# VH-VL binders against Rho GTPase-activating protein gacX (gacX), part 5

Target 1, 188 residues: Rho GTPase-activating protein gacX (gacX), of Dictyostelium discoideum (Social amoeba) (q54j98r51to238)
Amino acid sequence: STVEEVNIPLFLHNGFKYIIQHGLGIEGIFRIAGTKDKVKQLQMQLDKGENIDYDASKVDPVDLADLMKIYFRELPDCLLQSDQYDHFISLLTLDRLGQIQKLRELVSSLRPENREMLKQLIWFLGRIAVNSTTNKMSEENLGLVWGPNLLWKGGKAVSTTDMMELMAGAGKIKLIVTLLIEEQEHVF

## First folded at step 4 (VH-VL)

Design b5 (from m3 with light chain D28S S30D; framework fv_modakafusp)
Fold by ESMFold2-Fast, scan of step 4:
Structure b5 (fold): chain C 188 residues (1-188), chain A 119 residues (1-119), chain B 107 residues (1-107)
Amino acid sequence: as target 1 above (188 residues)
Amino acid sequence: EVQLVQSGAEVKKPGATVKISCKVSGYTFTDYYMNWVQQAPGKGLEWMGWVDPSDGETDVAEKFQGRVTITADTSTDTAYMELSSLRSEDTAVYYCAREGYSDWYFDLWGQGTTVTVSS
Amino acid sequence: DIQMTQSPSSLSASVGDRVTITCKASQSIDNYVDWYQQKPGKAPKLLIYAASNLQSGVPSRFSGSGSGTDFTFTISSLQPEDIATYYCQQYYNLPYTFGGGTKVEIK
């Protein structure tokens, strides 16, 4: 399927299409690092409000993939909302059906802009995962690389206990994003 | 307190290698790029390169490629710049300077490390 | 590489004078210019970012303007503590490049 609605930043919408066109076969897409100077130059162009013609510029899909992760990582608050962090983490104590039901509930409670952006992103990640035999990026692998960019606690960990909790949360965040990708038809 | 503290002055002979450190405190090391800038005596500023401490990726200006290695150690919140095959024209003050991922200016600088290359 | 040509190389002015320094880029760089102050024996200090934005804690007598290829840095009323070398820097493209600097001295 194709992402048809443009209710998100144009560069993301066009970027999803570009990676689907040119990047689905790239082993480690989103896991392997792009060339940082090229990623930075692309980021500079987007910061200036320029519409990049990815095809005319022959943009490396790996560089664009890195830029997308940076975009989500640098949002003022994470896409899944830091105020929902504990609720997302706690759903993992439920059985699979309970996890799906709670996840649907939490996603529905997100701000409309965040919910729509998440829906389109997760659909896109699902398209990548379908080609995991070639690109080696399963739902779990995408959960691992994207998790930290989509959900974090508000503020900074200030104690050893807080840091340990944050580290333990990383594995759980991976599972939550994996679940979003796997069960997206039941969540959105 | 947010600061960058660099290692002390070095005196080296031609052909030697120097490794300068830049220790971070008061902010999250992996949230900023770290840049290195050279200033020869009585001369202007010249950008050498940067490292992204979050993944260790670097870019080094063409003039310094092959002689400069920039690294970051997240366990000690320290960035390093190593310059090999030293020549007299490498005599300079070397600065580290932090740069935001979306705010591309050097808002915080180390105090500088003087490297003198002489016989 | 983008070359930044800074002028003048040095100037002498009296306390209270208006001081103007210019930077010319070899190609259009929009507003991607920062300005730094460096006092003798000290590290540079950011004064202006993105051509015209005053860094927090910097006195309002400092200002910047310009876009494209021509940029200006101004000290509206020179103070004794402003004696320093000033540098422009472009961050439009890698590698980052600095102007040659302008040494500001008191008459």
Scores: ipSAE 0.006, ipTM 0.500, lowest interface PAE 12.1, mean pLDDT 87

Design b6 (from m3 with light chain N93R; framework fv_modakafusp)
Fold by ESMFold2-Fast, scan of step 4:
Structure b6 (fold): chain C 188 residues (1-188), chain A 119 residues (1-119), chain B 107 residues (1-107)
Amino acid sequence: as target 1 above (188 residues)
Amino acid sequence: EVQLVQSGAEVKKPGATVKISCKVSGYTFTDYYMNWVQQAPGKGLEWMGWVDPSDGETDVAEKFQGRVTITADTSTDTAYMELSSLRSEDTAVYYCAREGYSDWYFDLWGQGTTVTVSS
Amino acid sequence: DIQMTQSPSSLSASVGDRVTITCKASQDISNYVDWYQQKPGKAPKLLIYAASNLQSGVPSRFSGSGSGTDFTFTISSLQPEDIATYYCQQYYRLPYTFGGGTKVEIK
């Protein structure tokens, strides 16, 4: 059977391009906060189904960066899929070659729309990391900032034990996203 | 426990100023907006404004502009609402309520502070 | 400002009854409506967010629906503890505005 080509939302596609054109030199891009009222205005425009002409509207790349993180965080389930959480975490017990091999396997097992969106996002994050001498956002920094937006276990922590487990997982999630960015040529 | 605890009731003369506090516990103060809502006796709810504790940015409803100052003190995890030039129609219960940056609803409210303005 | 017109202003119903409250926005606000319950002498409590989503810990008898300008809040089987005033609120544009409230009483 043929796997149908999946498209990412237009605002993400155009947004990646916009940040590459206007945001690569911004120190702390994705780490520094945007203007909350401007982010709300942008999200309202998207909720209406409007295509945003970022250049014509002179959108601040930092506001768009915040909107992108919010978009991924607000998905019904995380992009890497909560049902794959333990599999992603466990790959860190392997050596580097084993990590790459298992990561390729896990990525290929994702739903086609999630896999395509992840591929485009990780490519984009790699473009930001290439400019880390200027923007100070290394692969590790992007992994730290983006990790919580891309992978979670699917439940709200209730007990102190659950909270401790989630906190321990945060460091591992950072490493997984860092690995995705660093090894993307071997994973996708 | 996650809570918003407000300062006690105030009785003021017309023309006076009142400053109400809202102390946060159980969550990271700078991760949420703090909103202020007025409710006159037997009446409905009216939004007054908000503050972003992370950078001190505020927005105040037109009806209250010039009379309301909203602030946040991150060293004590406390938000404040100051209302000046008090009138008898400012007699109300005042609530603080938190709002997430992406979850735009008031999921946690203070217990309310009663302000009575009388001559 | 966006005006939120809530109806009825009050109602009286029996335990077990279906209660319906409506809220009309003066302009299209998509799904940017929250619903709150306020019991006498207490702060409001969030029940429904983004028109139709039930807040965690809130009983399933509460529901919301609607989009655009017309919104509905429903209690499928009224319980004694549901005696309260209910408010809709839009957050589509600043200033945030509330409906006038609906006082629900048991007869």
Scores: ipSAE 0.007, ipTM 0.490, lowest interface PAE 12.0, mean pLDDT 86

Design b7 (from m3 with light chain N93S L94Y; framework fv_modakafusp)
Fold by ESMFold2-Fast, scan of step 4:
Structure b7 (fold): chain C 188 residues (1-188), chain A 119 residues (1-119), chain B 107 residues (1-107)
Amino acid sequence: as target 1 above (188 residues)
Amino acid sequence: EVQLVQSGAEVKKPGATVKISCKVSGYTFTDYYMNWVQQAPGKGLEWMGWVDPSDGETDVAEKFQGRVTITADTSTDTAYMELSSLRSEDTAVYYCAREGYSDWYFDLWGQGTTVTVSS
Amino acid sequence: DIQMTQSPSSLSASVGDRVTITCKASQDISNYVDWYQQKPGKAPKLLIYAASNLQSGVPSRFSGSGSGTDFTFTISSLQPEDIATYYCQQYYSYPYTFGGGTKVEIK
């Protein structure tokens, strides 16, 4: 029996590797939707505590990409922590160097498990972005699709009374995740 | 206020086609799948199929393949179920029901549309 | 297709009684069972999801349990407003299938 040390859920670790191996050339990866049945089957296996051999099962990388977004969206609290929401949003008022310095501070203040998961996720997203000429998923595109899954104001409820505020927040969250991907060498 | 509102009762002749609508309000239409369920008089519930409003993907139960078309119109936030070549055994109440992408239960149902097939 | 067998098909009980309904799947479906209540002339209403989780706003007298192939739905103290038909549903595999329903009446 061989032990391999990993600091994040095994399905995420193996999933990152699988998408890098099979998904880097897929146009719109993370933007295009997977098939409901296949995503559901994958989530069921994980809910049972099973580890999926993605290669043996011939998993579609697009289905796995959807499962990853669902995983982060369904956390009890967002990865970047809702109690840090205002601090993340407010860093955008600073110049680029100030943004990087404040991002480093905020990331270092996250729970250790969140910080490690974020570090590995952002590294993975950077690998996707490097192939953007082929897959059309730039740092900004990944920031747009991943932002809402990584940072939200307290709770999951949608409010129609503050719709304009929600729309403004979405743009800022995109920029924050974009910045994390672009400047990860200086942040982590 | 989160609601699914279905079109009114229909009476059709055998061989006709019926198209039932399910209009959503109070939530983002493209964030949920829409399912259709048939209930014959005095009988249980039978799943017919679903549509993903975000991309138009559908899956229809084998029993209804070839006769059922399920669609979604994002410009009007309305899902449709069209059933062709109607027979007396299609007399039923038809329900739409929303399902989350990771919360796989029907937490919101339309009020139902009664379809009667008679001569 | 996964067959869901509900028992009993009907039952009569008194107000305050404990009512138990069972649902048996033709194969292992883990905990992928939901339970719905349907009153005459009305749409079904979700009561329990994923075998044992109470839907928000649903009275605590309703509960669910089980895994694999055998599932149980319980009303701990039957109230007059609970008179309805109850359905289990599996969502483990397409097509989704419902149990035949259990009609709960007062006598």
Scores: ipSAE 0.007, ipTM 0.522, lowest interface PAE 10.3, mean pLDDT 87

Design b8 (from m3 with light chain L94W; framework fv_modakafusp)
Fold by ESMFold2-Fast, scan of step 4:
Structure b8 (fold): chain C 188 residues (1-188), chain A 119 residues (1-119), chain B 107 residues (1-107)
Amino acid sequence: as target 1 above (188 residues)
Amino acid sequence: EVQLVQSGAEVKKPGATVKISCKVSGYTFTDYYMNWVQQAPGKGLEWMGWVDPSDGETDVAEKFQGRVTITADTSTDTAYMELSSLRSEDTAVYYCAREGYSDWYFDLWGQGTTVTVSS
Amino acid sequence: DIQMTQSPSSLSASVGDRVTITCKASQDISNYVDWYQQKPGKAPKLLIYAASNLQSGVPSRFSGSGSGTDFTFTISSLQPEDIATYYCQQYYNWPYTFGGGTKVEIK
């Protein structure tokens, strides 16, 4: 089953559109935290399956942005797949062209559902980055904020060595997500 | 072991204040909301409010607004429920119960704290 | 506030009987209902979440169904250890509200 097209959840599709319409000018969008009470209200409304008119409800784009990060963070496994963690990290040892080629290979090896969701998310993040002169969220800033929500290592860090490795990994994950946003035309 | 341990029974006079604790162990305190539930003798369960230990945000049911304060201390992994201006009608067992951020059910409860308000 | 009306308030049944408890919400709450068991002197215990999902470690004789305004909780074959009061609870909106409870006793 290599030729199937998969759709992302409607709330993500509609949410991307809402943030593009109302959130592109918000300084620190995705970096600024939303209010947890309002974010939980939005989660409950979406789970009801009702059509949320974000405009009529005067939804704060920052709250919706927070909900989106939470959605990806709460997936049973990270979008980029924990079983691919070491492969993603190791591509950073290559030069830029090699990084792009290997990244394309790794993305192509993801489950079709994850691949399609990633493609649409990265496109959306690229739209945010285009407005970075106004919103101050460059490709690198988005990579920093979104990285931990898209890729994590399986298991737990219980020793000083594990904690140091986690800290080192965070910087590398940032670079991988930054690369995805910057080079999306060549990766997808 | 994953558990919620509440403070012991309290006997108070009308007009007094009571503060009940709920000590967390075996899980990350800041990964769950903590809810409080009142049960009057021989009666059903009534939700009082919740706290998010990660940032201290709270919500309290209208019936208890002005008399209930819910807090969380991350240094001791302990949630608190303080009820002021006690009346005889506040005689009840009070429970703490954890709730996941995305899994909205109470999968773990404290053993309960009996509060008796008598003259 | 969303009102949860639970019935019956009490029932007596024999070991092995099918026991059915109902809960009616004052408005459409989708499937946002949990069911709890409370034994005398003990804290409540989660049995069913989101109307029909069995909590891990809970015996398969317990089940839930329904959506919208009408919900049902069933014990397919009542056991002596099932003597307890059972509560439905909605989490569709704040404040969270519980049903009045159903006391289940053995004849």
Scores: ipSAE 0.007, ipTM 0.494, lowest interface PAE 12.2, mean pLDDT 86

Design b9 (from m3 with heavy chain D103G; framework fv_modakafusp)
Fold by ESMFold2-Fast, scan of step 4:
Parts: C-alpha cells; sequence; structure tokens
Structure b9 (fold): chain C 188 residues (1-188), chain A 119 residues (1-119), chain B 107 residues (1-107)
C-alpha cells in the first residue's frame, strides 16, 4: 500500500501537473470523494512501480486527488515528522511574524527529502487555492483536508477512525498547513 | 438504480432491543461509509454513528455509546443499527445515509424506519 | 461538540419570494457545512455542500454562502414544491451536528 521512495517524484510531479491541467475547476477538489475502487486500482499500479499515463487512461482528477492524500497518509511517518508535532503546534501561540520565523526553522530542520517534497506539495496546493473562487478550496479548506495527512503524533495514522479523531482536533493542524500555503514564499 | 432500502416499521416495549437494516443496491457497498441518523417526532436530525463496511470499523456518538451497535454484512450488502434498552424517548424515525471515502457529506439516504416505543 | 444555531425556526412566504435561512457555528468550521431539504414524510435530500456548491440535479434557485462561523441558505424565488424543513450540518469535526431546522411554508 506504500509507494517506494524512488517513485515519488514521477507520480507526484506528473500528478500535480495533471490536476492543474484538468482539476483546478472542480468544486471541492480533495474534499469530494473519489471512487475507492478506482483509487485502489491506481494505488496498485503505483505499488508495482508502473508509470501511469493519466491522460491516456483518462484518470478522474478526483480519484487522483484521493490517491495523493492516501499516499501521504500511508507514509511510514508523516511528511512533517511526528517528532516535530509539538514544535509545530506550539508555534500557534506566537504572533504572525513569529509563526513565520518558527515555521521556517522547523521546515529547514526536516530531512532534505521531506523538505523538498513538502515544498513541491505546498506550491501545488497554492495553485489550487488561487482558483478558490471556482473550486471553493481556499488555503483554509486545503489546510483542513490535508492537515491530517501531513502531521500526526507518534507513528503512522492510517485508519478512518484515526482520521476522524485527527479532525476532532484539526483546528491547530489546519492552521499550520494554512500558514504553509499562505506564507510559502517566506518559509521555503 | 442506486438506493438504500431500510427495514419496516417497528413497535417495541420499553427495555426491548430493535435492529434496523439498510440494504444497498446500485453501488459497491465497501466504497462508502454508512451513517445512521435519528429524528424524534417533530424534531431535528441527530447523528448516531457510522460504519466502514470495508473493514467493520465503527464510531458512535457519545450519547448512544453502550446502547448502539452498528454493523455491516458484506455478504448481503446490508448495514445494521441495533439500539438496546429502549425508552419512550427513542421513538423516532431512523435513517441510514451513505458518505464518500474522502468527502464528508450524505448524498444518498434510506427512506427511514419508524420505531415506536410504548406501552 | 460544535453547535449549529439555525434561524428562523419557521417562516411563511409567498410564491416568488426570496427566502433566507441562517446558520451559525460555535467555532470556525471553514466552509464544511452542507444544507439538506426534508419534505414531509420523506428522507432528507442534499442540496448544497461545502457551503456554496449546488448538488447535481438541484434547481439553481437554491444557493449557499458563508465561511467561518456564519452561513446563509437562499431560495431566490420560492416555488410550491419547496415546502419543506431545511437543515444545515457541519462535517468539520465529529460528532457531526445539525442545525435545528427551518420550516418553510407558502402562504
Amino acid sequence: as target 1 above (188 residues)
Amino acid sequence: EVQLVQSGAEVKKPGATVKISCKVSGYTFTDYYMNWVQQAPGKGLEWMGWVDPSDGETDVAEKFQGRVTITADTSTDTAYMELSSLRSEDTAVYYCAREGYSGWYFDLWGQGTTVTVSS
Amino acid sequence: DIQMTQSPSSLSASVGDRVTITCKASQDISNYVDWYQQKPGKAPKLLIYAASNLQSGVPSRFSGSGSGTDFTFTISSLQPEDIATYYCQQYYNLPYTFGGGTKVEIK
């Protein structure tokens, strides 16, 4: 169900471009449910190390959006690193400038591969948010949807129950991811 | 046709248990969560809990914990909600409603099952 | 739990009138609110999702707006078939919670 490290750049890079090309106008992109069966089929292709030709396969951007969230959720540890959880949460006690400064520090302390992947993901989410008049996915909405997939306490949070529990405390995680999107030019 | 069909009306005595079914057709049962919602006569909607038919995981609202059991049977594509220790205030219409994997809204509802607790 | 306060509890309007219903969340829920229509004796039906998105097959006279804590549902030109109770619902956090409902009747 995990995707190998070496496959991340291609499937994510091509997937980001595909959603930007075909998915920017979809209301509720990343919030609206894809078909679990189609998402599982795409996941199986990635698990086999296959190159997915999204255009030739006419992949539904909503299914691809779900696959991306699942991919990050199923990493052995969250992209923002569970050992940094308390540090990320605590920055919310600071004023806006302090939040930006601390966020830059925390991001720079991430493992290089996590930092680069985060940078590309946040850029992509920013492109989605710019079209929020059409797709209704503001920085806050993307923060809420993506938060639980990018940051959790201790170990891997992969069950539906875990996701719902994270949503019950989601306000702080939402704000952190929202800040990453809004302030990305000052953070990366 | 995509639809949720619930079992028929029930009349129960206080202290009894009621088990309501919700049979799915027209879609893959394991692709959606199934929620249960209570509506007392002349009152609003109240969420009770959900089941993920793909793995049997459930979550139940605190008000109903200890009295509600939600289950799914993938061999018959049927979800169940069982409410025990019935009281007169449990008199209500009970709805099942499907919810997508990554979207948290109820796009398809059962017709409702009326449960009357009296005598 | 997030409280959803809906107003008014009931209203009567004439065919062709603009009807406005409001819903207030006890905390910031971004745009994670849906609106449902329930006709007498029937199950609820999804009309609006994520505050402002019209569900497929729903007439364009229905609309939603708002973000954060304050949400509005509007029927631009009330029709006889719109007699129903309307509910808002947040799905930002568990447990999911509904507003108290607004009963809409035609004079």
Scores: ipSAE 0.006, ipTM 0.449, lowest interface PAE 13.3, mean pLDDT 84

